# VH-VL binders against q9umr5: the designs that were tried, part 258

Target 1, 268 residues: q9umr5
Amino acid sequence: SYKPVIVVHGLFDSSYSFRHLLEYINETHPGTVVTVLDLFDGRESLRPLWEQVQGFREAVVPIMAKAPQGVHLICYSQGGLVCRALLSVMDDHNVDSFISLSSPQMGQYGDTDYLKWLFPTSMRSNLYRICYSPWGQEFSICNYWHDPHHDDLYLNASSFLALINGERDHPNATVWRKNFLRVGHLVLIGGPDDGVITPWQSSFFGFYDANETVLEMEEQLVYLRDSFGLKTLLARGAIVRCPMAGISHTAWHSNRTLYETCIEPWLS
Short names: E, the ipSAE of ESMFold2; O, the ipSAE of OpenDDE; V2, 0.75 times the mean of E and O plus 0.25 times the DockQ between their complexes.

## First folded at step 11 (VH-VL)

Design ph1 (framework fv_nofazinlimab; at its last look DockQ between E and O 0.78; V2 from the best seeds 0.83)
Fold by OpenDDE, look of step 11:
Structure ph1 (fold): chain C 268 residues (1-268), chain A 122 residues (1-122), chain B 112 residues (1-112)
Amino acid sequence: as target 1 above (268 residues)
Amino acid sequence: QVQLVQSGAEVKKPGSSVKVSCKASGGTFSDYAISWVRQAPGQGLEYLGYIIPIFGTANYNEKFKGRVTITADKSTSTAYMELSSLRSEDTAVYYCARGGYDSYGYEPFDYWGQGTMVTVSS
Amino acid sequence: DVVMTQSPLSLPVTLGQPASISCRSSQSLVYSDGNTYLYWFQQRPGQSPRRLIYKVSNRDSGVPDRFSGSGSGTDFTLKISRVEAEDVGVYYCMQGTKWPFTFGQGTKLEIK
């Protein structure tokens, strides 16, 4: 039998967004038990990410307990960060494939059409003022806002991304790394035509330097220092990078070709 | 200069709801946070919650058990605070306040509204 | 929640004399960025609160230099070097480090 699949949605999403994905999984892997976690939907997805991590943890623990052979995680957009943190704090998870579906794994610093809708009067360059404060850090989007021009503020004020990345020292860094390394495969999915994740390479742990030049995963300090296990995972052949062009952000979970190419191979 | 003008005094029955408005003028609205604080007669200040208008949602003090709803209309630069299931102990002056920015970051309560008295009585 | 404790709650002062208000927090107010988000507010009779001090020791524009804030960690103090008649009112400390943000009980400053 196929391992159960747990799906975690993104910002402002609901379970309904994954109806096509469920259909694809059922068709190609009949009998698979797929659970789309209906937590923190809509506006509730703006709750602090650590709060979300705790909520999702409570939901996945019983599922994992009933699946001794392991489970697969499909985590979309913001959900990918939630899942990474989840795997970092759980010392007994049994995740085989962690599929990060167009997630801002290295943070967000975009001013795309999507963000303009959310921030109609604010420029990308100004968000650090509110986001890197106690007031801003109570919202999920600030938890992974990564301003390359204010790296000091990011490192010191980010209450989520900087911690799970091991970019700021904390007492749980070693344990979290150990826990995260329990994953069988890390499947990174994203693409240049996403239009939301900025830069799109963030889905592959790439990100801007101080000059807004995009550096790849292997050039990042978190990789070089193996702060949360990326270097180790790559060395053991556990990282899969699946870039795909021509897919908008809201279509990653509904594209059949993407599913067959980047998701399906890791659901066995 | 920035001004916050709140709606007028309210008299409400227990169990009803009240919605107080706070209109900002003389500055930007969406980029800042609007905080709501109340003060019962002769008592101290209590933080209800705050909204960052660009995010479209508020952060609430859980003490109010979901009775408080804070919203913002960016088109009119107006923030709202609605309190439902009113009780006598909700009688208070309700204040809105806006934060500002300096070289060190966001600082709350730079500007205050004049306050709105809400009286809950049978 | 973080409990903010002010002392004294009532402060009668002679004009021209100094005043001191203490604010103690139940836990450290140092945020991850190294800042301490402790604020002082003044509320004159019949008026809205007014911010005097932000982040422990920074005076707002228009606040007289006779007001000063100090402290660290869990212990903070607001001082008035020479009390004036216009200083009558209630003073509040507030922490903005941990949600929910909380106020002290207030200190009522009166002229003897």
Scores: ipSAE 0.903, ipTM 0.959, lowest interface PAE 0.6, mean pLDDT 95
Fold by ESMFold2, look of step 11:
Structure ph1 (fold): chain C 268 residues (1-268), chain A 122 residues (1-122), chain B 112 residues (1-112)
Amino acid sequence: as target 1 above (268 residues)
Amino acid sequence: QVQLVQSGAEVKKPGSSVKVSCKASGGTFSDYAISWVRQAPGQGLEYLGYIIPIFGTANYNEKFKGRVTITADKSTSTAYMELSSLRSEDTAVYYCARGGYDSYGYEPFDYWGQGTMVTVSS
Amino acid sequence: DVVMTQSPLSLPVTLGQPASISCRSSQSLVYSDGNTYLYWFQQRPGQSPRRLIYKVSNRDSGVPDRFSGSGSGTDFTLKISRVEAEDVGVYYCMQGTKWPFTFGQGTKLEIK
C-alpha cells in the first residue's frame, strides 16, 4: 500500500488545478489516499503565510495521525514555502517525501505575467518600499519578496522567508532546523521556462546576488552555514534535483512526463 | 495634489448594509494602502482595514471580519467599504485614507477623505 | 491588540505656552527592521485628521517646527513649544507595528 499524499496549492490557486495530477497518481499508484487541501483558495492565498501555515497545519494533523508509516507532501509554487514552514514548526510531522513543485524557496524578485499584463511598467525595483513595511508584510507575496538590491531590508523586515531560511536569528531556529531535518527526501522541481518564479533557480535554493547574477544552492550562505539543514540533507543523499525545461508555471501539475520523471519515483 | 472624495451621508436601519465610496484623484492609486477608519460621535478613531489595490485583497480588523468588505476599482481609482448587519453602535463618520512614500520608506495616512456620516437609527 | 494610552485626555493651555502629550503602548513598538512605527495626528474641530509626525520624531512637510515628537520602546511624547490658536483640536497617537494598527483615545487641546 502507498503512503497518503497531501497536496498544497499556490498563489491564486485552488484544488481543481490538480485534477490531472490526481489522475496520474491514481493510474500509477492505485488506492493511494490523496488529499488536496481546500484552504486559502484564490484571493485568500494572499493572506499572511504564517496564517496559512497555521490553517494547513490544523488540516494535516489528522491525516498524519492516521498514517503512522508516513505521508508525502506535493507542494506547488507558494505552497512549497507553506510546506517547508510546516516541516519546521511541526515536531510531530511524519513526512517522507517533500516534493517542491516550482516553489520560490529562496524568494521572488520579478513581476508575474498576470501583473505585467495589467501594469506593463516594471514594479519589481520599487515593490520593496511597501513590502518591507508592516502594511506589506500582511500579504503573502511580500512575505517571500526578496529584493537582492535591498538585502538588509529583506533580512530585517521579512516576517517569514528570512526566518524559515535561518537568515535572521530567532529563538526557534534550532528546533525548526531539527524538525525540518526529519524529512526523508527533499525533491526540488523547476525549470528555466517557468516564466513566473524569478529567478527560476529559486526553486532549487538558488538566487541573485547584488548584481543579479544567480548563485546556485551550494554558493548560498544559507547552504554554507547550514542554517536550516540544506548541507546536512545533501550530505545525507536526501536532496533530489529534477529540473525540466519547456514547462510553464501553470503546467507543472499537468505534465505527464514531469510526473513520471520527477514525482512518481517518490510516492512510495 | 492627491485628493480623496467620499460619497455622501447615509441614514440606515439596523440590519441593513451601507457601501461608502472613496475616489482618488491627482495621483497614483494601485500600489498604496487605502485604509478605512471610523469615528463614533464624540469618540476616537478605529481602524477597520485596508486594501493594497495591486494585490486586489484587503486586510481586515478581526473585530469586523464577516461584516466589512473592502474593495477597489483600479479603472475608476475608487475604493469601497461595505458594512453589513448594521447596529446602532455602527453610527460613525467613516474615513478613507491613502499612504505615501518618502525618502525613508512607506508611511500611512498621508491623505484623508472628508468623511462620510453613517447613522443607524431604528 | 496593542493598547495605546494617552495622557492627559484634556489639556487646557494658555496661548504661547508649551504643551506636552504622552502616549504609552502595551508592548514595544520597535519592529524587526529597527523602526518604531509610532505616529501623531491632529484633528481640528469639524475636520478630518491629518498626520503631524511619522516614525516617532519625523515632522511632516508643512507642519510647524514648534511640533516635535520623541520617545522609544513604549513611551512617547508630542510637544508643542508655543501653542497657537490654530493648534486647538484633538491629538491622536497610533501604532503601525502590529496589526490591527491602533489609536490612542485622543487628547483634546484647548485654549484656557
Scores: ipSAE 0.778, ipTM 0.906, lowest interface PAE 1.2, mean pLDDT 91
ESMFold2 (binder alone), look of step 11: mean pLDDT 90; pTM 0.922

Design ph10 (framework fv_nofazinlimab; at its last look DockQ between E and O 0.89; V2 from the best seeds 0.86)
Fold by ESMFold2, look of step 11:
Parts: sequence; structure tokens; C-alpha cells
Structure ph10 (fold): chain C 268 residues (1-268), chain A 122 residues (1-122), chain B 112 residues (1-112)
Amino acid sequence: as target 1 above (268 residues)
Amino acid sequence: QVQLVQSGAEVKKPGSSVKVSCKASGGTFSDYAISWVRQAPGQGLEYLGYIIPIFGTANYNEKFKGRVTITADKSTSTAYMELSSLRSEDTAVYYCARGGYDDYGYEPFDYWGQGTMVTVSS
Amino acid sequence: DVVMTQSPLSLPVTLGQPASISCRSSQSLVYSDGNTYLYWFQQRPGQSPRRLIYKVSNRDSGVPDRFSGSGSGTDFTLKISRVEAEDVGVYYCMQGTKWPFTFGQGTKLEIK
């Protein structure tokens, strides 16, 4: 039978947004227990990411306990960062597939096409000033804001992303890496027409250098140092990259072709 | 020159609510923290919460969560603080304040409103 | 919450004499970026508070150089080298390192 699936939603989102994904799972994997976690909905998704990680941890523990054979995570947008932190902080997680659905895994630096109304380009060049302060770090967007032109500020002031990426020294780095490496597969999903995740390659652990040239995952210092296990996972054959063009940010969880190609094969 | 002008004094009955406005002029508004602080008569300062208008949401001191709502209207450069279920202990001067940027980055409480006295008595 | 403790709470001084106000936090105010988010405010009678000192020792523009801030970690001091009549009021320290950001109880400076 099929392992339970836990779904974690993204920024300004709720459990209702995943009704089509639930339908697809029911059709292809009948009998699968799917739980869409109804936490930090709407504006509450702007709460500090560590607060969200704590809340989601409390919710997933009983589900994982009832499924000793393992569970799968499907984590959308900002939710993919929450889930990656869960994999690091939980020494008792039993996640087989971690499916990262268009998540800003290496951070966010503005937008290009969609949701300019949320991240105006004039603000992206100045947002570091408040984001890299204790006032800004109380909001989830600032927890993964990654200004490539102020990387030293990012490295020192980020309360979340710089830590879970192992970009800043911290006493839990070894334990978090060990915990993360217990995942069976890391499934990375995203694409060039997303319109929100900037650069879209952040969903594949790519990101800008100081000249806004995108470096791929294998060119990132966190990969080369294997700071949280990406190089080890890739060598193990546990990283699956599933890019798909033509999908906007709000459509990843409601596209059947995307589901069948990138998600369904990993829901054993 | 940045100025913060608050709405006038209010007298309220216990159990009611009050909404104080804070209009900013002479500067940008959307990417600063707009903070609300209160001071009961003869007492010290207490931080209620703040909003960064570009994010459209506020961060609240847990002590006041559930009773305080902080909002902003970017089109009018006005922030609002609403306190519900008023009780006599809420009698205070309510201040808004805006941060600023300098050579060292972001700093809080660069500009203060004139204060709004809210009196709760029955 | 981080508790900020000021001493003394009442400070009568003679004009022209120095004044010193202590502020102690219940935990270190050093943030991950290396900054110490410790602030001093002055509130004159009947007025809104005014920021005097930011990040421990940096004087705001328009603040006289007789005001100075110092300290590190958990212990901080505001000094007035020569008290003037206009310095009457209540002085508050505040920490901005860990939310919720908190104020000390205040020190009322009065002229004897």
C-alpha cells in the first residue's frame, strides 16, 4: 500500500489550494492517506519561519509515528523551506520522498513576471536594509531574502536560510546534516515560467552570484562544501530534478501533467 | 521632512474599541517599520507591535495578541492601531513611530507621533 | 522576554554635575550580525520620547555631545557629562535584539 503523504502549503496559501492535487493522488494511488496541514494560512504565512517549523513539526510527529514505514512530503513554495528545516531539526523523521514544489531553496531576490505587485523591483534593491535587521527577520519573506549584492549582510543577519544552508557556522550543523541525509529522495520541481521565484533556479539550489549570473547547484559553495548534504545526496543518486516550462507559480499543484511527470512516480 | 500626525484624544467605555490613526508625510512609508508604543499615566513605555506596510501585515507583542490590530494604507501613508475589549488598564497615551535608515542600516524610532490619549472609564 | 533593568529609577542631580544611568539586560544583546541593538530615549515632561543613542554608543544628530553611551553584552550606561536644565525628564533604555523588543522601567532625572 502507499505511504502517507503530508502536504505543506506556501505563502498566502491554505489547504483549499490543494484540492486538485488531492484528486490526482486519489485517482492514481487510491487508499493513500493524504493530510494537507492547515497551519499558518494566509497572512499567518508571514510569521517567522522557525515559528512555522515548530508548528508543522508538532503536526507531523503523530502522522509519522502512525506510519513507521515512512511518509512523503509535498511542500510548495515557501513551504519547501519549512519542510527542509523539518528534515534537519527532526532526528526521528521517516521521510522517504521530499518533493519540493517550486520552492526558493537558495533564497529569493525579487520577481520578473508574476506578482510584481508583491515584490516591486524598486523595493528589491532596498529591501535588504530592513530584512537584515531584527525588525525584518520577524517576517518569513525576510527569512529567505537573499540579496546577492549584500551577501555579507545576508550571511550574518539571516535567522533562517543561512543557517539551514550551513552558510553560517552554528553548533547544530553536523546534527542537521545527519538528519537531512536520512531522506530517501529529494525531488526538485520548478521552471522558467514560474514568474515568482527569482531566480527560478533557486528551486534547484541555483542562485545568483554578485553579478546576477545564475550558478547551478553544483557550482554553489554549500554544495561544494557539502554543508548540509547536497553533494552526498547527489552521489547517492537521491536527487531528482524535474523542471517543467509553461507553469506559473500558482499552477504547480493544479497541473495534471506536472503531477504525473514529476510527483506521481515518487509517491510509493 | 518626515512628520507623523496622530488622531485626537478619545474617551471610551470598557468593552468598546478604539482606532488611532498615524499619518506620515515628508518621506517614504512602505518599507519602514511603523511601531505602536503606549504609556499609561506616570508609567513607562510598552511596545504593542509594528507593521512593515510593504508586507501588509504586523508583528504583535503576544501580551496584546487578539486585542490589537495594526494596519496600514499605503495610498494615504496612514497606519492604524485598533485596540478592542477595552478596560481601564488600557488608559494610556498611544504613540506611533517610524524607523529610518542610516550609514549602519535600519534603526527604529527615528520619528515619533505626538501621541493620542485614550481614556477608558465607566 | 528580555528584561531590561534600569538603575537608579530616580536621579536627582545638581546643575553642572555629571549623571550616569545604568541599564542591564537579562541576556546578551549581541545579534548574529555582530551589532548590539541597545537604544536610549529621552522623554521631556509632556513630550513624546526622543531617540538619543542607537546601537549602544552612536549619538543621534542634534543630540549634544555631553550625552554618551557605552557598554557591552548585558551592561550599558548613559552618561551626561554636565547636566543642564533642559535635561530634566525620563530616560529609557530599549533592546531591539529579540522580539518582543522591551524597554527599561525609566530613570527620572530631576534637578535638586
Scores: ipSAE 0.804, ipTM 0.913, lowest interface PAE 1.0, mean pLDDT 91
Fold by OpenDDE, look of step 11:
Structure ph10 (fold): chain C 268 residues (1-268), chain A 122 residues (1-122), chain B 112 residues (1-112)
Amino acid sequence: as target 1 above (268 residues)
Amino acid sequence: QVQLVQSGAEVKKPGSSVKVSCKASGGTFSDYAISWVRQAPGQGLEYLGYIIPIFGTANYNEKFKGRVTITADKSTSTAYMELSSLRSEDTAVYYCARGGYDDYGYEPFDYWGQGTMVTVSS
Amino acid sequence: DVVMTQSPLSLPVTLGQPASISCRSSQSLVYSDGNTYLYWFQQRPGQSPRRLIYKVSNRDSGVPDRFSGSGSGTDFTLKISRVEAEDVGVYYCMQGTKWPFTFGQGTKLEIK
């Protein structure tokens, strides 16, 4: 039998968005038990990410307990960060494939058309002012806002991304790394035509330097220092990078070709 | 200069709802937090919650158990605080306040509204 | 929730004399960025609150230099070097480090 699949949605998302994904899984892997977690839907997805991590943890623990052979995680957009944190704090998870579906794994610093209503250009440059404060960090968006021009503020004020990345020292860094390394495979999915994740390479742990030049995963300090296990995972062949062009952000979970190429191979 | 003008005094029956407005003028609106604080007669200050208008949702003090709803209309630069299931103990002056920033970061409560008295009585 | 405890609650002062208000938090107010988000507010009779001090010791513009804030961790103090008649009112400390943000009980400053 196939391992159960747990799906975690993104910002302002709901389970309905994954109806096509469910169909694809059912067709190619009949009998698979797929659970789309209906937690923190809609505006509730703006709750602090650590709060979300706790909620999702409570939901996945029973599922994992009933699946001793392991489970697969498909985590979309903001959900990918939630899942990474989840795997970092759980010392007994049994995740085989962690599929990060167009997630801002290295943070967000964008003002795309999709986000213009939320982040006008003028505000993008100033969002660090509120995001890197106690007031801003109560919102999920600020938890992974990564301003390359204010890296010091990010490192010191980010209450989520900087911690799970091991970019700021904390007492749980070693344990979280150990826990995350329990994953069988890390499948990173994203693409240049996403239109939301900025830069799109963030889905592959790439990100801006101080000059807004995109550096790849292997050039990042978190990789070089192996702060949460990326270098180790890559070394043992556990990281899969699946870039795909021509896919908008809201279509990653509904594209059949994407599913067959990047998701299906890792559902066993 | 930035000004916050609140709606007028309200008299409400127990069990009803009240919605207070706070209109900001003279500055930006979307990227600053609007905080709501209340003060019962002769008592101290209590933080209800705050909204960052661009995010479209508020952060609430759970003490109010979901009775408070804070919203913002960016087109009119107006924030709202609605309190439902009113009780006598909700009688208070309700204040809105806006933050600002300096070279050291974001700071709240730079500007205050004049306050709105809400009286809950049978 | 973080409990903020002020002392004294009533502070009668002679004009021209100094005044001191203490504020204690139930836990450290140092945030991850190294800042301490402790604020002092003044509320004169019949008026809205006014921020005097932000982040422990920074005086807002327009606030007289006779006002000063100090402290660290869990213990903070607001001092008035020479009390004036216009200083009559209630003073509140507030922590903005941990949600929900909380106020002290207030200290009522009166002239003897």
Scores: ipSAE 0.899, ipTM 0.957, lowest interface PAE 0.6, mean pLDDT 94
ESMFold2 (binder alone), look of step 11: mean pLDDT 91; pTM 0.924

Design ph11 (framework fv_nofazinlimab; at its last look DockQ between E and O 0.80; V2 from the best seeds 0.79)
Fold by ESMFold2, look of step 11:
Structure ph11 (fold): chain C 268 residues (1-268), chain A 122 residues (1-122), chain B 112 residues (1-112)
Amino acid sequence: as target 1 above (268 residues)
Amino acid sequence: QVQLVQSGAEVKKPGSSVKVSCKASGGTFSDYAISWVRQAPGQGLEYLGYIIPIFGTANYNEKFKGRVTITADKSTSTAYMELSSLRSEDTAVYYCARGGYESYGYEPFDYWGQGTMVTVSS
Amino acid sequence: DVVMTQSPLSLPVTLGQPASISCRSSQSLVYSDGNTYLYWFQQRPGQSPRRLIYKVSNRDSGVPDRFSGSGSGTDFTLKISRVEAEDVGVYYCMQGTKWPFTFGQGTKLEIK
């Protein structure tokens, strides 16, 4: 009676991280078929995002075909970018709820706990130099690195994010927008205590301007131009914003209050 | 000044593996591409793959289908290339190279190691 | 993969005379950022390769000004205005636009 749920993990992650989320779904929506995709685990999560999109597309096609009433996506961190690209490139997707768990939807501009552990000094001001090169674009982190002080380099060198955001002209933009707009609901989840996504408002399509002032979704050019359908979705009442404080990046899928408040209502 | 020093020449039997090291000194290491290139005797250059150590993983040429592994140890500024299931055609000089930054952008192959001869024979 | 084709493969030249090496790619090397990731390397006998030219025409520090690079799209040229004895060796072009990045087969420069 419940639509199947497909779960897509983030950077350096595995399917085991979602066992608590699976328990919550089983308790509140018994009988729901939940598939946690185990592709691109660990180090493989650094493969180019278009390669990941291709692999996940192949995995979701049979699941969607067996569920003509539709499916839900729950996509965590980097996985939310994979899922958004899936919604754009699949002309036959049947996704009702796309649930984005603390995903860098407008990009990332900050040292992660991973980078700080390995380099005890800030690296964010320098990464644009390798990320905006063909060598860097072969890694997923660089596919969504968004340096607000080098926006022209981002716009021209990004092989992924600038394209799925419609920030750079390309021949598929109209078709991708049409496909994305077939989603029933876009559920945006994130919060100020995440500690990894920078700015955390990227999970809500907010991002830095050149002065590192965060502009909200409705102030972004991609929204104002409706380049991939955000303005249309908002006007349709299809965007749900569910911020929650007090949750670190690795805890989004294991917090019961977050699940009950932000996820459960959308698993019809 | 930046230097890349590779481990010494090796003679290996077919079917075995070899692990070549590349130690960087005189500069930073982790935010550059560290590349591995080989050159069979009397032949041209072939790109095996590269690692950007801060990301902790490598990008491989698919031609080497699971035989090559590239790693880095940031604490020692050392990159490694391991080639398994060795065959006689793997006899080559193996080079590591580090990129650099020119103007605002990244450029490959700024500094080269001295090369490591790997000979595969019965 | 992008195929890089050099010509000639062997280039005998008289000291003091110019030399020219051609490199052609099987597809455009212009990346989405407008840059052309075409490189030239020199390998002297018994030595490691050395980068001479980056992004088509930019000479590395310490490379003599008698070396120059030019070209666009799929066709590229390395020129030596006056060949000196130290220039003997093998010259390679390389593309860095599309992974896997690939080298030309090399041009052996010899003194006649």
Scores: ipSAE 0.792, ipTM 0.915, lowest interface PAE 1.1, mean pLDDT 91
Fold by OpenDDE, look of step 11:
Structure ph11 (fold): chain C 268 residues (1-268), chain A 122 residues (1-122), chain B 112 residues (1-112)
Amino acid sequence: as target 1 above (268 residues)
Amino acid sequence: QVQLVQSGAEVKKPGSSVKVSCKASGGTFSDYAISWVRQAPGQGLEYLGYIIPIFGTANYNEKFKGRVTITADKSTSTAYMELSSLRSEDTAVYYCARGGYESYGYEPFDYWGQGTMVTVSS
Amino acid sequence: DVVMTQSPLSLPVTLGQPASISCRSSQSLVYSDGNTYLYWFQQRPGQSPRRLIYKVSNRDSGVPDRFSGSGSGTDFTLKISRVEAEDVGVYYCMQGTKWPFTFGQGTKLEIK
């Protein structure tokens, strides 16, 4: 039998968005028990990410307990960060494949058309004033806002991303790394035509330097220092990078070709 | 100069709802936090919640158990505070206040509204 | 929730004399960025509150230099070097470090 699949949605998302994914899984892996978690839907997805992590943890623990052979996680967009944090805080998770589906794993610093309804054009350069404060950090978007021009503020004020990345020292860094390393495979999915994740390489742990030059995962301090286990995972062949062009952000979970190429191989 | 103008006094029955408005003028609206604070007669200040209009969702003090709803209309630069299931103890002056930034930091309560008296009586 | 405790609650002062208000928090107000989000507000009779001090010791524009804020961690103080008639009102401390943000009980300053 196939391992159960748990799906975590993204910002302003709902379970309905994954109807095609469910169909694909059912067709290619019949009998798979797929659970799309309906937590923090819609505007509730703006709740602090640590709060979301706790909520999702409560939901996945019973599922994992009933699946001693392990489970697979498919986590979309913001959900990918939630899942990474989840795997960091759980010392007894049994996740085989962690599929990060177009997630801003290294943060967000973009004001694309998708975000313009939320942020004015000038917000990219000014959002640090709001996000790197106690007021801003009560919203999920600010929890992974990563301003490359204000790295000091990010490192000190980010209450979520900087911590799970191990970029800021904290008492749980070693344990979280250990927990995260329990994952069988880390499958990173994203692409240049996403239009939302900025830069799109963030889905592969790439990100801007101070000059807004995109550096790859292997050039990041979190990798070089192996602060949360990326270097170790890569060394053991546990990281899978699956870039794909021609896919918009809202289509990652509904594209058949993407599913067959990047998702399906890891659901066995 | 920035001004916050609130709606007029309200008299409500227990169990009903009240919605207070706070219109901002003379400055930007969307990228500032609008806070709501109330003060019962002869009592101290109590933080109800706040909204950052661009985010569209407010952060609430859970003490109010979901009775408070804070919204914002960016097109009119107006914030709203609705309190439902009103009780006598909800009788208070309700204030809105705008946040700002100093240096890099975000600072609340640069400007205050004049307050709105809400009286709940049978 | 963080409890803010002010003392005294009533403060009668002679004109020209100094005044001091204490504010204690039930836990540290130091945020991860190293800042301490402690604020002082003044509320004159019949008026809306007015921010005097932000982040422990920074005076807002227009606030007389006779007002000063100090403290760290859990203990904070607002001082008025020479009390004037216009200083009559209630003073509140507020923490903005941990949600929900909370106020002290208030200190009523009166002229003897």
Scores: ipSAE 0.795, ipTM 0.903, lowest interface PAE 0.8, mean pLDDT 94
ESMFold2 (binder alone), look of step 11: mean pLDDT 90; pTM 0.925

